# VH-VL binders against a6w1c8, part 1

Scores and structures below are computed, not measured.

Target 1, 192 residues: a6w1c8
Amino acid sequence: MSLSINAVARTQEGKGASRRLRNEGLVPAVIYGGETAPVSISFKDNELLKAVGTPGFLTGLVEVTVEGKTEQVLVKALQRHPSTGAVMHMDLQRAQADKAITTRVPLSFINAAQSEGVSKQGGRLTVESKLAEVRCLPANLPEVLTVDVIKGQLDQIFHLSDVILPEGVELVSLLKGEDHDQPIARIGKSKR
Unless a header shows other numbers, all headers, positions and changes below count from the first letter of the chain; Kabat numbers aren't used for antibody chains.
F, E and O stand for the ipSAE by ESMFold2-Fast, ESMFold2 and OpenDDE, each averaged over both directions (binder to target, target to binder). V2 = 0.75 x the mean of E and O + 0.25 x the DockQ between their complexes.
[cut] stands for letters that were removed.

## First folded at step 1 (VH-VL)

Design b1 (framework fv_barzolvolimab)
Fold by ESMFold2-Fast, scan of step 1:
Structure b1 (fold): chain C 192 residues (1-192), chain A 122 residues (1-122), chain B 107 residues (1-107)
Amino acid sequence: as target 1 above (192 residues)
Amino acid sequence: QVQLVQSGAEVKKPGASVKLSCKASGYTFTDYYINWVRQAPGKGLEWIARINPNSGGTYYNEKFKGRATLTADKSTSTAYMQLSSLRSEDTAVYFCARDEGYYDSSGYFDYWGQGTTVTVSS
Amino acid sequence: DIVMTQSPSSLSASVGDRVTITCKASQGISSYVAWYQQKPGKAPKALIYAASTLQSGVPDRFTGSGSGTDFTLTISSLQPEDFADYFCQQYNSYPLTFGGGTKVEIK
């Protein structure tokens, strides 16, 4: 799936300039990385809100078109307003085909309601981590990582090692050792 | 702005099937479960089934198992419910609703579609 | 299946009145109860979850309470826009089940 968004280059930088952009319904962002200098850009707020709600936009490769030039980027940071949730700023890193990238990919937990822990033992799935940090080449970046909890029992804890990994994808935490196999979800008691 | 927009009213004969749609916008479609709930005229709400749009995994109320089929199309952010072997008792308003839990089947519905009226009559 | 018994089925009230609706579960459901408001011809709207937590944007005149099997929705000072049907729902276990509803009518 190709995700794309248009942006406008901007020459003014700094906190005052960014505040003026937001008052006009524009969101400041920066494209950086690779061998080319960083570029300051802006997105239309309503277009960006629609884009961030699209599967894979915040976690996958995105095509950004600025002044007729299209680049593949990753969203590396997103600053939101604490109370409104509105996007205030975005950092976009250029992707290079032959260089491994690290980014956070959403975790999808499937079959909880059909598990014995939920359906027969009165449990409920609680998700403790919604994202996992991966290392892979850009072409291998998944939109989502799946955890199948169908065999889960009451009090079952699921860890990063339970994540189903595609070819060429590594979990950064598991590369650091056994004590980094963090809990990501559990089926806990809902009836008492 | 989160929205669930449902398809238009349907009139069917007994024994027919109906397929209803629920188009999501304003959020990442695959991050939240979609539930289907019906309401017969002058009656309360009845839960039918749930789908995880990311995996396609479904869970059905036993009363509707074998007659209801839930699917989801990621490319159009649209959830579907097909109900087969329609009876007059299936006359109701059918709602889709988003489960509040992010990658979680909480069972609490924070956003609802406007509803689709299905009338089954001869 | 968990049966949710809601009472009363209807009530008449005036603007400014305190309205109380009750919901009883056939077995213990901890605090896994939600409340919804439905106006004629419209979809239900989320009001309260986890028995007592107010949904964002809902006026604070709405209060939920209870745990285990007995739950209450209270509207402290009824407003004209509050005349509607109200439903409780348990989400402790599947299948999810709703109360029969309470119609709040103008006196």
Scores: ipSAE 0.000, ipTM 0.424, lowest interface PAE 21.1, mean pLDDT 83

Design b2 (framework fv_barzolvolimab; at its last look DockQ between E and O 0.02; V2 from the best seeds 0.00; counts 0 for: pae E 19.6 > 2, placed apart)
Fold by ESMFold2-Fast, scan of step 1:
Structure b2 (fold): chain C 192 residues (1-192), chain A 122 residues (1-122), chain B 107 residues (1-107)
Amino acid sequence: as target 1 above (192 residues)
Amino acid sequence: QVQLVQSGAEVKKPGASVKLSCKASGYTFTDYYINWVRQAPGKGLEWIAWINPNSGGTYYNEKFKGRATLTADKSTSTAYMQLSSLRSEDTAVYFCARDLEWGSYEDAFDIWGQGTTVTVSS
Amino acid sequence: DIVMTQSPSSLSASVGDRVTITCKASQGISSYVAWYQQKPGKAPKALIYAASTLQSGVPDRFTGSGSGTDFTLTISSLQPEDFADYFCQQYNSYPLTFGGGTKVEIK
């Protein structure tokens, strides 16, 4: 199902506006992109705390409702408080049904424990990249990209080309050529 | 039928701990936050905490930090609340309640458990 | 903490009456208010959220209104099943807090 969150429109009023909002329990954010003007908004910090903790909110398509209007966005940037981890600011980019988006999707490595490299050869899976940059239409955006390491042997290196791609999804790095097929995981000897 | 079914009544002595359960059925357990709310006899409602069954993430009312512990078991679709160092003023009916639909993040509740009575007396 | 002051604490009414319950927040909470109905020995039942949005399955004789600090729940024509306790809840900020409740009794 789609993730959704309510926001309140706001007007930029100069220096101190963000500090004032945070004193009121509000987190400033901006919706931008597409064919319409950027919109300054704010989220309630308690609702945003729940949302940010939800799988897919920071990496997937989110519906934001502002003044009764709902639009689909991607979280492109997030600023956190250094000590509390609280969200201080958020940049949201509009998604358009007919325009390809570029975003990062989590990589899920399955069957490591069942691989011969791990189960029989004393290896351990080391993940070197947790995300992959994809290009696809919004409707085709996957929640995760799977890498099946079941056939992995000791010392095997897995690359972006080992990712199982759904229809309509491209890996941005692979569009640049074969020499951009970065390693993403390996089964190596345990150091412990 | 969407339901939250809670465990039976408990009688405890001051200083003891109690662990209450809330079993979900009729919906996808990991799609909704679970809240815990209590009601002392003849009094109003007091919010304790929430848990996200999908991630295990929790948030506690400051009043209950250090005494309340929320957990969830995906395999049984059951949420738990443990309350320690019980006092006589903890005597109340304890409810679990489901947040509104997964993506809305509103802290309003649509489905409630039937409640568990906890009596703390010496 | 945001304090929710509910009034009246109790009222007596007859079937067919219009009943109004008020809830006042100690500070501005926009429209982040929910209303619940509770019958003796039962769990609360959801009625309204976002100050005025009716929960699924709730009769349209229940209406919520208000914004900022003053909120009302109105029952346009009281039915026998409406004799109960009613509670407001703010969800503008943590901790979530409830009003003290209003008992709607038969005259």
Scores: ipSAE 0.006, ipTM 0.573, lowest interface PAE 9.9, mean pLDDT 86
Fold by ESMFold2, look of step 2:
Structure b2 (fold): chain C 192 residues (1-192), chain A 122 residues (1-122), chain B 107 residues (1-107)
Amino acid sequence: as target 1 above (192 residues)
Amino acid sequence: QVQLVQSGAEVKKPGASVKLSCKASGYTFTDYYINWVRQAPGKGLEWIAWINPNSGGTYYNEKFKGRATLTADKSTSTAYMQLSSLRSEDTAVYFCARDLEWGSYEDAFDIWGQGTTVTVSS
Amino acid sequence: DIVMTQSPSSLSASVGDRVTITCKASQGISSYVAWYQQKPGKAPKALIYAASTLQSGVPDRFTGSGSGTDFTLTISSLQPEDFADYFCQQYNSYPLTFGGGTKVEIK
């Protein structure tokens, strides 16, 4: 909720219209979701470049102002030019206070040095995933999710089920069943 | 294996410009942003700007906007920073640094160059 | 700009001591904090990112902790090679900013 960006409404769509926008230094995007119809918008390339480079823009709530009206959104998708990496299009989902959202949240691993795996068994924590996809109401969206590895032993693999979840927060992969409890970190012997 | 090698020390007069280089090796140059950071003698670190070597896109600390210019040459895997209108307060060691891989949303730096000393004196 | 207030500015310690260095952000920065070690005449070396994630090749006597505004780097048993300057960096918002540094000296 700390990030904001301005956008301009647009009515022209399609490959030709999108190319013309990009030629004018604009990046097309769509806001969808909620009780209202999708809205086609564009961002100034330089403003979007700054926003995308800011931590939290792609994983947190963003306020987008379109013609003086503000909406809370999440970045759901980016399309990038394969050779230049330039953002070609963005999909934005409206966040409403009474409706659950899904997004990616950073993982923070704590207490590795205090674990037996690291302190006594010659192990080292290797992070396999830096993000986890969560489902929650916007008010419950955490800035970070913690994984406490204090009980870690050498060769132990930590999974999504080891994540400490705040009230109202669910891990999307775990909603699909226990066989989707993917690895997120491990304690193994150092190789480098 | 992964390293950033910077150009040699520079001595300049006030009002001059300097162009520093940062050559990458051991990784795919275009996959990571290059940041420039400086450290004045006895002072802390100060972030200047970054460049995306793939697109040529840049973003500058407002303090340096208008004086710093970042470029990159994909064919030589080399990033450059030019700093103009030098003042004595620009005397510092200038580092280039590679940011963490995209997809982690982190502007932390995992690989640093050895630094280039720029001395500005009359 | 986000100010990272690092303390202490210097400290003296003996081999084997437990050393604690803190950084306080002027506003909430989640876990977007990195820690670096720098020896005289050398490039900085990354120790920790995401507040607590240990960088490859860094000894496990280094630990990072904290979230929000208060962050800590701890060296559990100081070794001779750990006498150096240490600094934190936030990467929550531009411009990226660093703490003022902490010089760890031999007692």
Scores: ipSAE 0.000, ipTM 0.440, lowest interface PAE 19.6, mean pLDDT 83
Fold by OpenDDE, look of step 2:
Structure b2 (fold): chain C 192 residues (1-192), chain A 122 residues (1-122), chain B 107 residues (1-107)
Amino acid sequence: as target 1 above (192 residues)
Amino acid sequence: QVQLVQSGAEVKKPGASVKLSCKASGYTFTDYYINWVRQAPGKGLEWIAWINPNSGGTYYNEKFKGRATLTADKSTSTAYMQLSSLRSEDTAVYFCARDLEWGSYEDAFDIWGQGTTVTVSS
Amino acid sequence: DIVMTQSPSSLSASVGDRVTITCKASQGISSYVAWYQQKPGKAPKALIYAASTLQSGVPDRFTGSGSGTDFTLTISSLQPEDFADYFCQQYNSYPLTFGGGTKVEIK
């Protein structure tokens, strides 16, 4: 799971410089984290648009190549234009192999149709959360987290604790305590 | 009401340092950049620097690099500017000014402090 | 640095007059211009940003225009409360720079 994208180092700083870059069809970004100093970079807007449209880009490890050097990063923040939705700026955090990262990972619910609540009781699965925040080493970062709802009954609520966790992966909310076991889906009937 | 309230007048000797404060109220302090601008007697307005109160990021006019230091305290919604190695030509009214909404990326100012007079004299 | 040449430095006018203030940039700055009003001993007040966008609460008798290098602030009908100093600012490039100011005085 590694998407690759090219960037160019920037020499100018500040909001004005960023604005000018955007006017030139470039998207400003910053890479930070680790022991090295932050690096200001820019992406071609068309290339970034393609990348952003690629599954896993916003939730997984990304390889950014700047002047021939490649770094693994996570997209930590993405600022969009309020009206057009265009990416205006990105914050990229360096991933270090020996340091735990926190990021959001997509949830996949399986066996809903076969569940008793759906197949026998006439319910449907409603997803309340599509993402979950995890903590893990970069090497253990999953592309998706699975929730098996095969045992689901009508009116049953599924929680973060129902997520099947791969080895080395923790749910950030659950680390805070049992009272942070948030609902993520429910089997229920739609009101006609 | 959205406002910026600055600290009182300062009188300093050449070579000294001064630290000015700018307290924000009426809005979320971390959502807007704070700029510092000065106006010397008989001269125009001069931009010094801005700070992002949320991240602590700063950007300085080259003229003031190494001599001006901007900081922000989120807990008190207060921005600070320290100017060191004061000279007679630093005598001016110093303003803090709120930038327009960050998302607009406009380096224009919609709210200004009342100003702080700094006098540098031997 | 981008120089903003503001003119005139001062003018005298009467209530009801049309007043125009200009700023010329030393290079192209698109529409990244703001205008401010300042009364003696008071904080500056924002009037216009993006060359022509009125700040919230500003009367529509204030209009900003221009792009590239030439910019104008116009007061269509001067009111008693409009006697003040006015100045332009560019924010196309760093460092941010201001015009020299215009004092609008009562005739």
Scores: ipSAE 0.026, ipTM 0.568, lowest interface PAE 7.2, mean pLDDT 90
ESMFold2 (binder alone), look of step 2: mean pLDDT 91; pTM 0.934

Design b3 (framework fv_barzolvolimab)
Fold by ESMFold2-Fast, scan of step 1:
Structure b3 (fold): chain C 192 residues (1-192), chain A 124 residues (1-124), chain B 107 residues (1-107)
Amino acid sequence: as target 1 above (192 residues)
Amino acid sequence: QVQLVQSGAEVKKPGASVKLSCKASGYTFTDYYINWVRQAPGKGLEWIAWINPNSGGTYYNEKFKGRATLTADKSTSTAYMQLSSLRSEDTAVYFCARGDYEVTIGSGYYFDYWGQGTTVTVSS
Amino acid sequence: DIVMTQSPSSLSASVGDRVTITCKASQGISSYVAWYQQKPGKAPKALIYAASTLQSGVPDRFTGSGSGTDFTLTISSLQPEDFADYFCQQYNSYPLTFGGGTKVEIK
């Protein structure tokens, strides 16, 4: 889905330090990357709280509008308050149409209930990894990666290589020089 | 007390690569950006790039794009800069320096603490 | 790129003298300028940021002033430990740029 958030520029003519902004209910952030210089911005904390709670905001492309200019960005880091969990700072990287991006995409396991391992052999699906790190051009970024477990038997282990990859999408763990085909799910004996 | 300790001097041939380290102590490594700045003999200071150790995000001076690569290792509180395709003109002292984001009021950074510098000599 | 023109390139002074170093930006940078001191063979040390704010631990004989395009670093009464190179830096825009430096040497 389309995700967008408004921001305010904070570097022109007397904008204070990050601590001052937070005292005013604003969360500092930086947009960086591409050929354009980094820009310091701020978000209203209530709008950012809603945005962060929206699926895809932290893992997908986000439209940030600053003074009428909209940019496509990826959330690369966010700093949370240790006790409250409130967002204290964000790093946003500009997306460029011709540059590969690396981000985490949710894994969706389908057809577990219809598998023989679950339906006939008393098993249940245990998900060990909810996200996979992908590399792709921004236009090819999927909302979700699918693992079809319909043919799963009891005690079967599913690995990153079992993920169904759209065209133009690579798993970072499986790139040349990495080769870490880690377990991501298992059909194990059901606990009564 | 804040301290940035850099690796020792390097002597390289033209065309080689060099990787320099900068170990931070006395503060939370992920709370500040690490910048790299060089100084050729008898010359002024030239900004190369910064890295955010928390995210791995980087920004490079156009003059060094494609040759400089910044990385950081949170577990050792160490930042690295690799410079490839070395030329005689790359002979310089290379500094890492901490960008104080919390007190900076501009779009970039001033540098409150500096490493001692690493001398890189490129000779044929 | 914003060019920072620093003057003079060198000056000779005696202990107790008032020293003034000037830095001029090629375009407006508000108050986003810092000043550094560098002694031979050593790393630079921060003196001033935001044009006029003194860095913690720096003696109050160092003062910065200016805004827009014209900035000044003043040492009110030069001490023996102040003989060094001094650099201004703008941090309004990328790439970050430094002045050419001013060498303050003993008369």
Scores: ipSAE 0.000, ipTM 0.468, lowest interface PAE 17.1, mean pLDDT 83

Design b4 (framework fv_barzolvolimab)
Fold by ESMFold2-Fast, scan of step 1:
Structure b4 (fold): chain C 192 residues (1-192), chain A 124 residues (1-124), chain B 107 residues (1-107)
Amino acid sequence: as target 1 above (192 residues)
Amino acid sequence: QVQLVQSGAEVKKPGASVKLSCKASGYTFTDYYINWVRQAPGKGLEWIAWINPNSGGTYYNEKFKGRATLTADKSTSTAYMQLSSLRSEDTAVYFCARESYDYVWGSYDYFDYWGQGTTVTVSS
Amino acid sequence: DIVMTQSPSSLSASVGDRVTITCKASQGISSYVAWYQQKPGKAPKALIYAASTLQSGVPDRFTGSGSGTDFTLTISSLQPEDFADYFCQQYNSYPLTFGGGTKVEIK
């Protein structure tokens, strides 16, 4: 289930080159990091649109094939047109087996309906953060992070420290100290 | 253009307090953490603390805990550091620096833009 | 605290020389290392982050490498504007810590 996309290497740099590419339905991007030099590439706009709409493309490992060579990368940044939302540029960082990566992983909240806060106290789970930023080696990258709210009471607030972490996975916000243990969900009273 | 402009030089006596300012412009002040770093004459860089201007949250290097106090004013896009109980070894250039942050993919904790520095001299 | 040991503390070089500066962490820090350049009387300027990623606008003669505990900054062909102090920084763990610096002087 590896996500993949084809790209074309490009040799021309500069503002004029980028404008020409977009007029031809191509989106410029750069692959950087690892032991090899940065490579300027471009994607077909319609293929990229399909890819960014695929779950996990912006948050997980992606295989990019350039002139028959495939590399694993993470999407580190993308620039969108302010009005249309179309991707105008993309930064892709090479993944290496022994180098930690930083990416966002979806949060899954389980057992809300079975909690006392929801089942007995008239509460409802409200999710405030759908993603958490992690640091880990590529081999340790999870597809989802779980928050078990089974013990939740009415008015309970869940924080990043409540996330169940697999071996080798760290939460970036918690590396900055306890002041960064942000709320991610709460069990509150029924809708306004 | 991103700029961090710091207040002017200070001369203080031992035991006094000093409050330095760092005015940000050219970006959304509340989207980036501000760090404070000092450099004693002829010495290396030493990290003091950071503040999140959005929340007011702070984290301090244990060496400066209890003496340094960080605050931020959203209305003026200005960060402040107060250092109390000054000693001669606090003589240094003090920098504020913006922590690099990609809003989509998170914080990188290196400093992409720095203020010009404020010289603090502590002498009797 | 993570101690960053930088070497050499100073070196003399000529324009066109290849310069190598090393930085060793007292414990594993993955790739969470940045390199800064500082000229006399000025604030530091970011050169490299994530051990090997070049900061926007920095010339490609600057290269960073390494992971874990051993890191290197290389200047492939030294230019007149490159005579400065250089510092490494780890941002894996708090408190953030810097190397002792390397002064690159004209020979």
Scores: ipSAE 0.000, ipTM 0.448, lowest interface PAE 15.8, mean pLDDT 83

Design b5 (framework fv_barzolvolimab)
Fold by ESMFold2-Fast, scan of step 1:
Structure b5 (fold): chain C 192 residues (1-192), chain A 121 residues (1-121), chain B 107 residues (1-107)
Amino acid sequence: as target 1 above (192 residues)
Amino acid sequence: QVQLVQSGAEVKKPGASVKLSCKASGYTFTDYYINWVRQAPGKGLEWIAWINPNSGGTYYNEKFKGRATLTADKSTSTAYMQLSSLRSEDTAVYFCARDSSGEYYLPFDYWGQGTTVTVSS
Amino acid sequence: DIVMTQSPSSLSASVGDRVTITCKASQGISSYVAWYQQKPGKAPKALIYAASTLQSGVPDRFTGSGSGTDFTLTISSLQPEDFADYFCQQYNSYPLTFGGGTKVEIK
């Protein structure tokens, strides 16, 4: 699933440029990285709001079209207004086919109801982490990472090392050592 | 203290294979990637491949794909590179080097001392 | 592949001299350049990354600059321990590529 959004190039920045853009319903952003210099762009705030609310936009590859030219980017930073939560600025890093990227991917827990811990031992799955930070080449970026809890028993704790990793995908936390193999879910006694 | 210690010099005939080792100490082996780089006598550096010791994941320079094979042994904190179908132009010093993992690629912060491989009849 | 062209290939200098080494990329690589020092019979040692960021423990007489395609390593006041080979490296894209090296030798 390709996510895409249109943007307008900005050739100059003045002291009031960002404020004027926002008054016109535009959000400033910068595309950086790769072979070419950073480019200042702007998004229509209603289009950006819709895009930001779309699953995968903040975590996956996004196609940005500026003056008919499309390039793939990752959202690396997002500045929000302190009181309204509106997006005020966005940093977008160019994705290159041969360069590893780091982003957050949703975790999906499957087979909880079929596990012995849930089906026979009165447990329930409690999810403690919904996202995992991954490092991979853009072509290898998954839409979701799966944790199979089918063998789970009551009081079982699942860790990042239990995530099923596709070819070429690595978990950033596990690259920091075994003591960073954080819990992500558990089968505990039902609270009703 | 961080150290990468490589295996001793090798002399091989054309067509042979060589397997070099790189033993890590002074840090958590699985936290960092290991890169392999070579340097022919009087020449510059040439990047071969990297391995993530935690996952076993690898990425190869196309020039070495099919001839180089990277592996890592977590229990001994040792990375390996096997290079097959050796030719005289493979004569070089082979280095392993650590890079950071995480959000940004950082350059090679620690290097092994190098292993000299000589390919000669 | 991105070609890194380093110049000069060698230079002679005296202690206290300012030394400048340049590196040109065949295409834009933003600031994704590292510089390494290599002494005879030794492995390379990292000096600078992100074009201008000094590696921990490296003397501040070493300065990196540049962006896009043109990069410079400067040693402001050459010391006896600085006589070595120097290499630039791009890490903007794979395969990672290095410059041909610059030999800094005593006059």
Scores: ipSAE 0.000, ipTM 0.427, lowest interface PAE 19.1, mean pLDDT 82

Design b6 (framework fv_barzolvolimab)
Fold by ESMFold2-Fast, scan of step 1:
Structure b6 (fold): chain C 192 residues (1-192), chain A 126 residues (1-126), chain B 107 residues (1-107)
Amino acid sequence: as target 1 above (192 residues)
Amino acid sequence: QVQLVQSGAEVKKPGASVKLSCKASGYTFTDYYINWVRQAPGKGLEWIAWINPNSGGTYYNEKFKGRATLTADKSTSTAYMQLSSLRSEDTAVYFCARDQEYYYGSGEYTPYFDYWGQGTTVTVSS
Amino acid sequence: DIVMTQSPSSLSASVGDRVTITCKASQGISSYVAWYQQKPGKAPKALIYAASTLQSGVPDRFTGSGSGTDFTLTISSLQPEDFADYFCQQYNSYPLTFGGGTKVEIK
């Protein structure tokens, strides 16, 4: 399903502009990249808060509509107020349908509790890498990469090559050779 | 108003164990990893381990493997680090710190530490 | 493990000075570097991540640059509150490692 949010175009003038916007319940952001000029925009704070809380918004492709024009973007940076956690700024990079992107995708380890290593052998899954760097076209960008540990035994080590890859998705580390097939998780002996 | 509040100073004998706490508030505890970092007098920062409070999964720096044990209690939003077989060289300030991975995954790998606890001084004295 | 070599270990500066701190990784780490400020008796505070991205709420006199193995933190027009220790950190791979620190002292 497409994640979408509306934005309003703004001028970039003045040192106090961002603070003024936030006082009005607006969050400043910039859309940049591709062949067209950067665009300064703002989001309504309540709409952005809802969007940021939606799974996949910060890691996947987002459709941003500004003055009736919709663009696909990636959230490249999200800055929060240190004390309040409120979103203060957002950097959005344009995605081009025919250009491969490189980004990091969360790893999800499934079926650990059902594995023999955990359920019968007293083991526990220890995650060593929480993200993997992928290269793919924007249309092929997954929200999560899955590692199925159902067949895991006690003392088994899982590597990047154990990640289930969707069509059109490559792991950047594996493109560099077998020496870069790093451990990402293991089922180790739990205490007692 | 994110806060990580750590337990008070500890004085231990060589060979003892110490257990430190880090209570989180102002955010969803299970959405962020908690890291432990120490700073010995006259030395820099040294990363010990992380825990995922949601799964209980942990990863340890090789130097602390077997001596450090991380746990988390979701009901109290509290992370713990136990360090065993204490030596004089374990005298340090121990910090817990949050990383932002769950909220900054798109295009950026961000296991840097955006919020830190105030630190707990551990003195190992013979 | 990736070794982060930070220089200088200490420097003396006056208010209004430009201060430059460098950090060198023992192997390529792309842009996966953060910078922290630490004042005496307090926890470190994040200044910069991804080598050059300013943490929210941090003054724009702090800038980061570099990629690969060589990284720089610059403080333009040093202010009284900037006298502190500064640390770089790599997060390209585990274990996470820090530079040795730079103490910025009043001249």
Scores: ipSAE 0.000, ipTM 0.441, lowest interface PAE 16.1, mean pLDDT 82

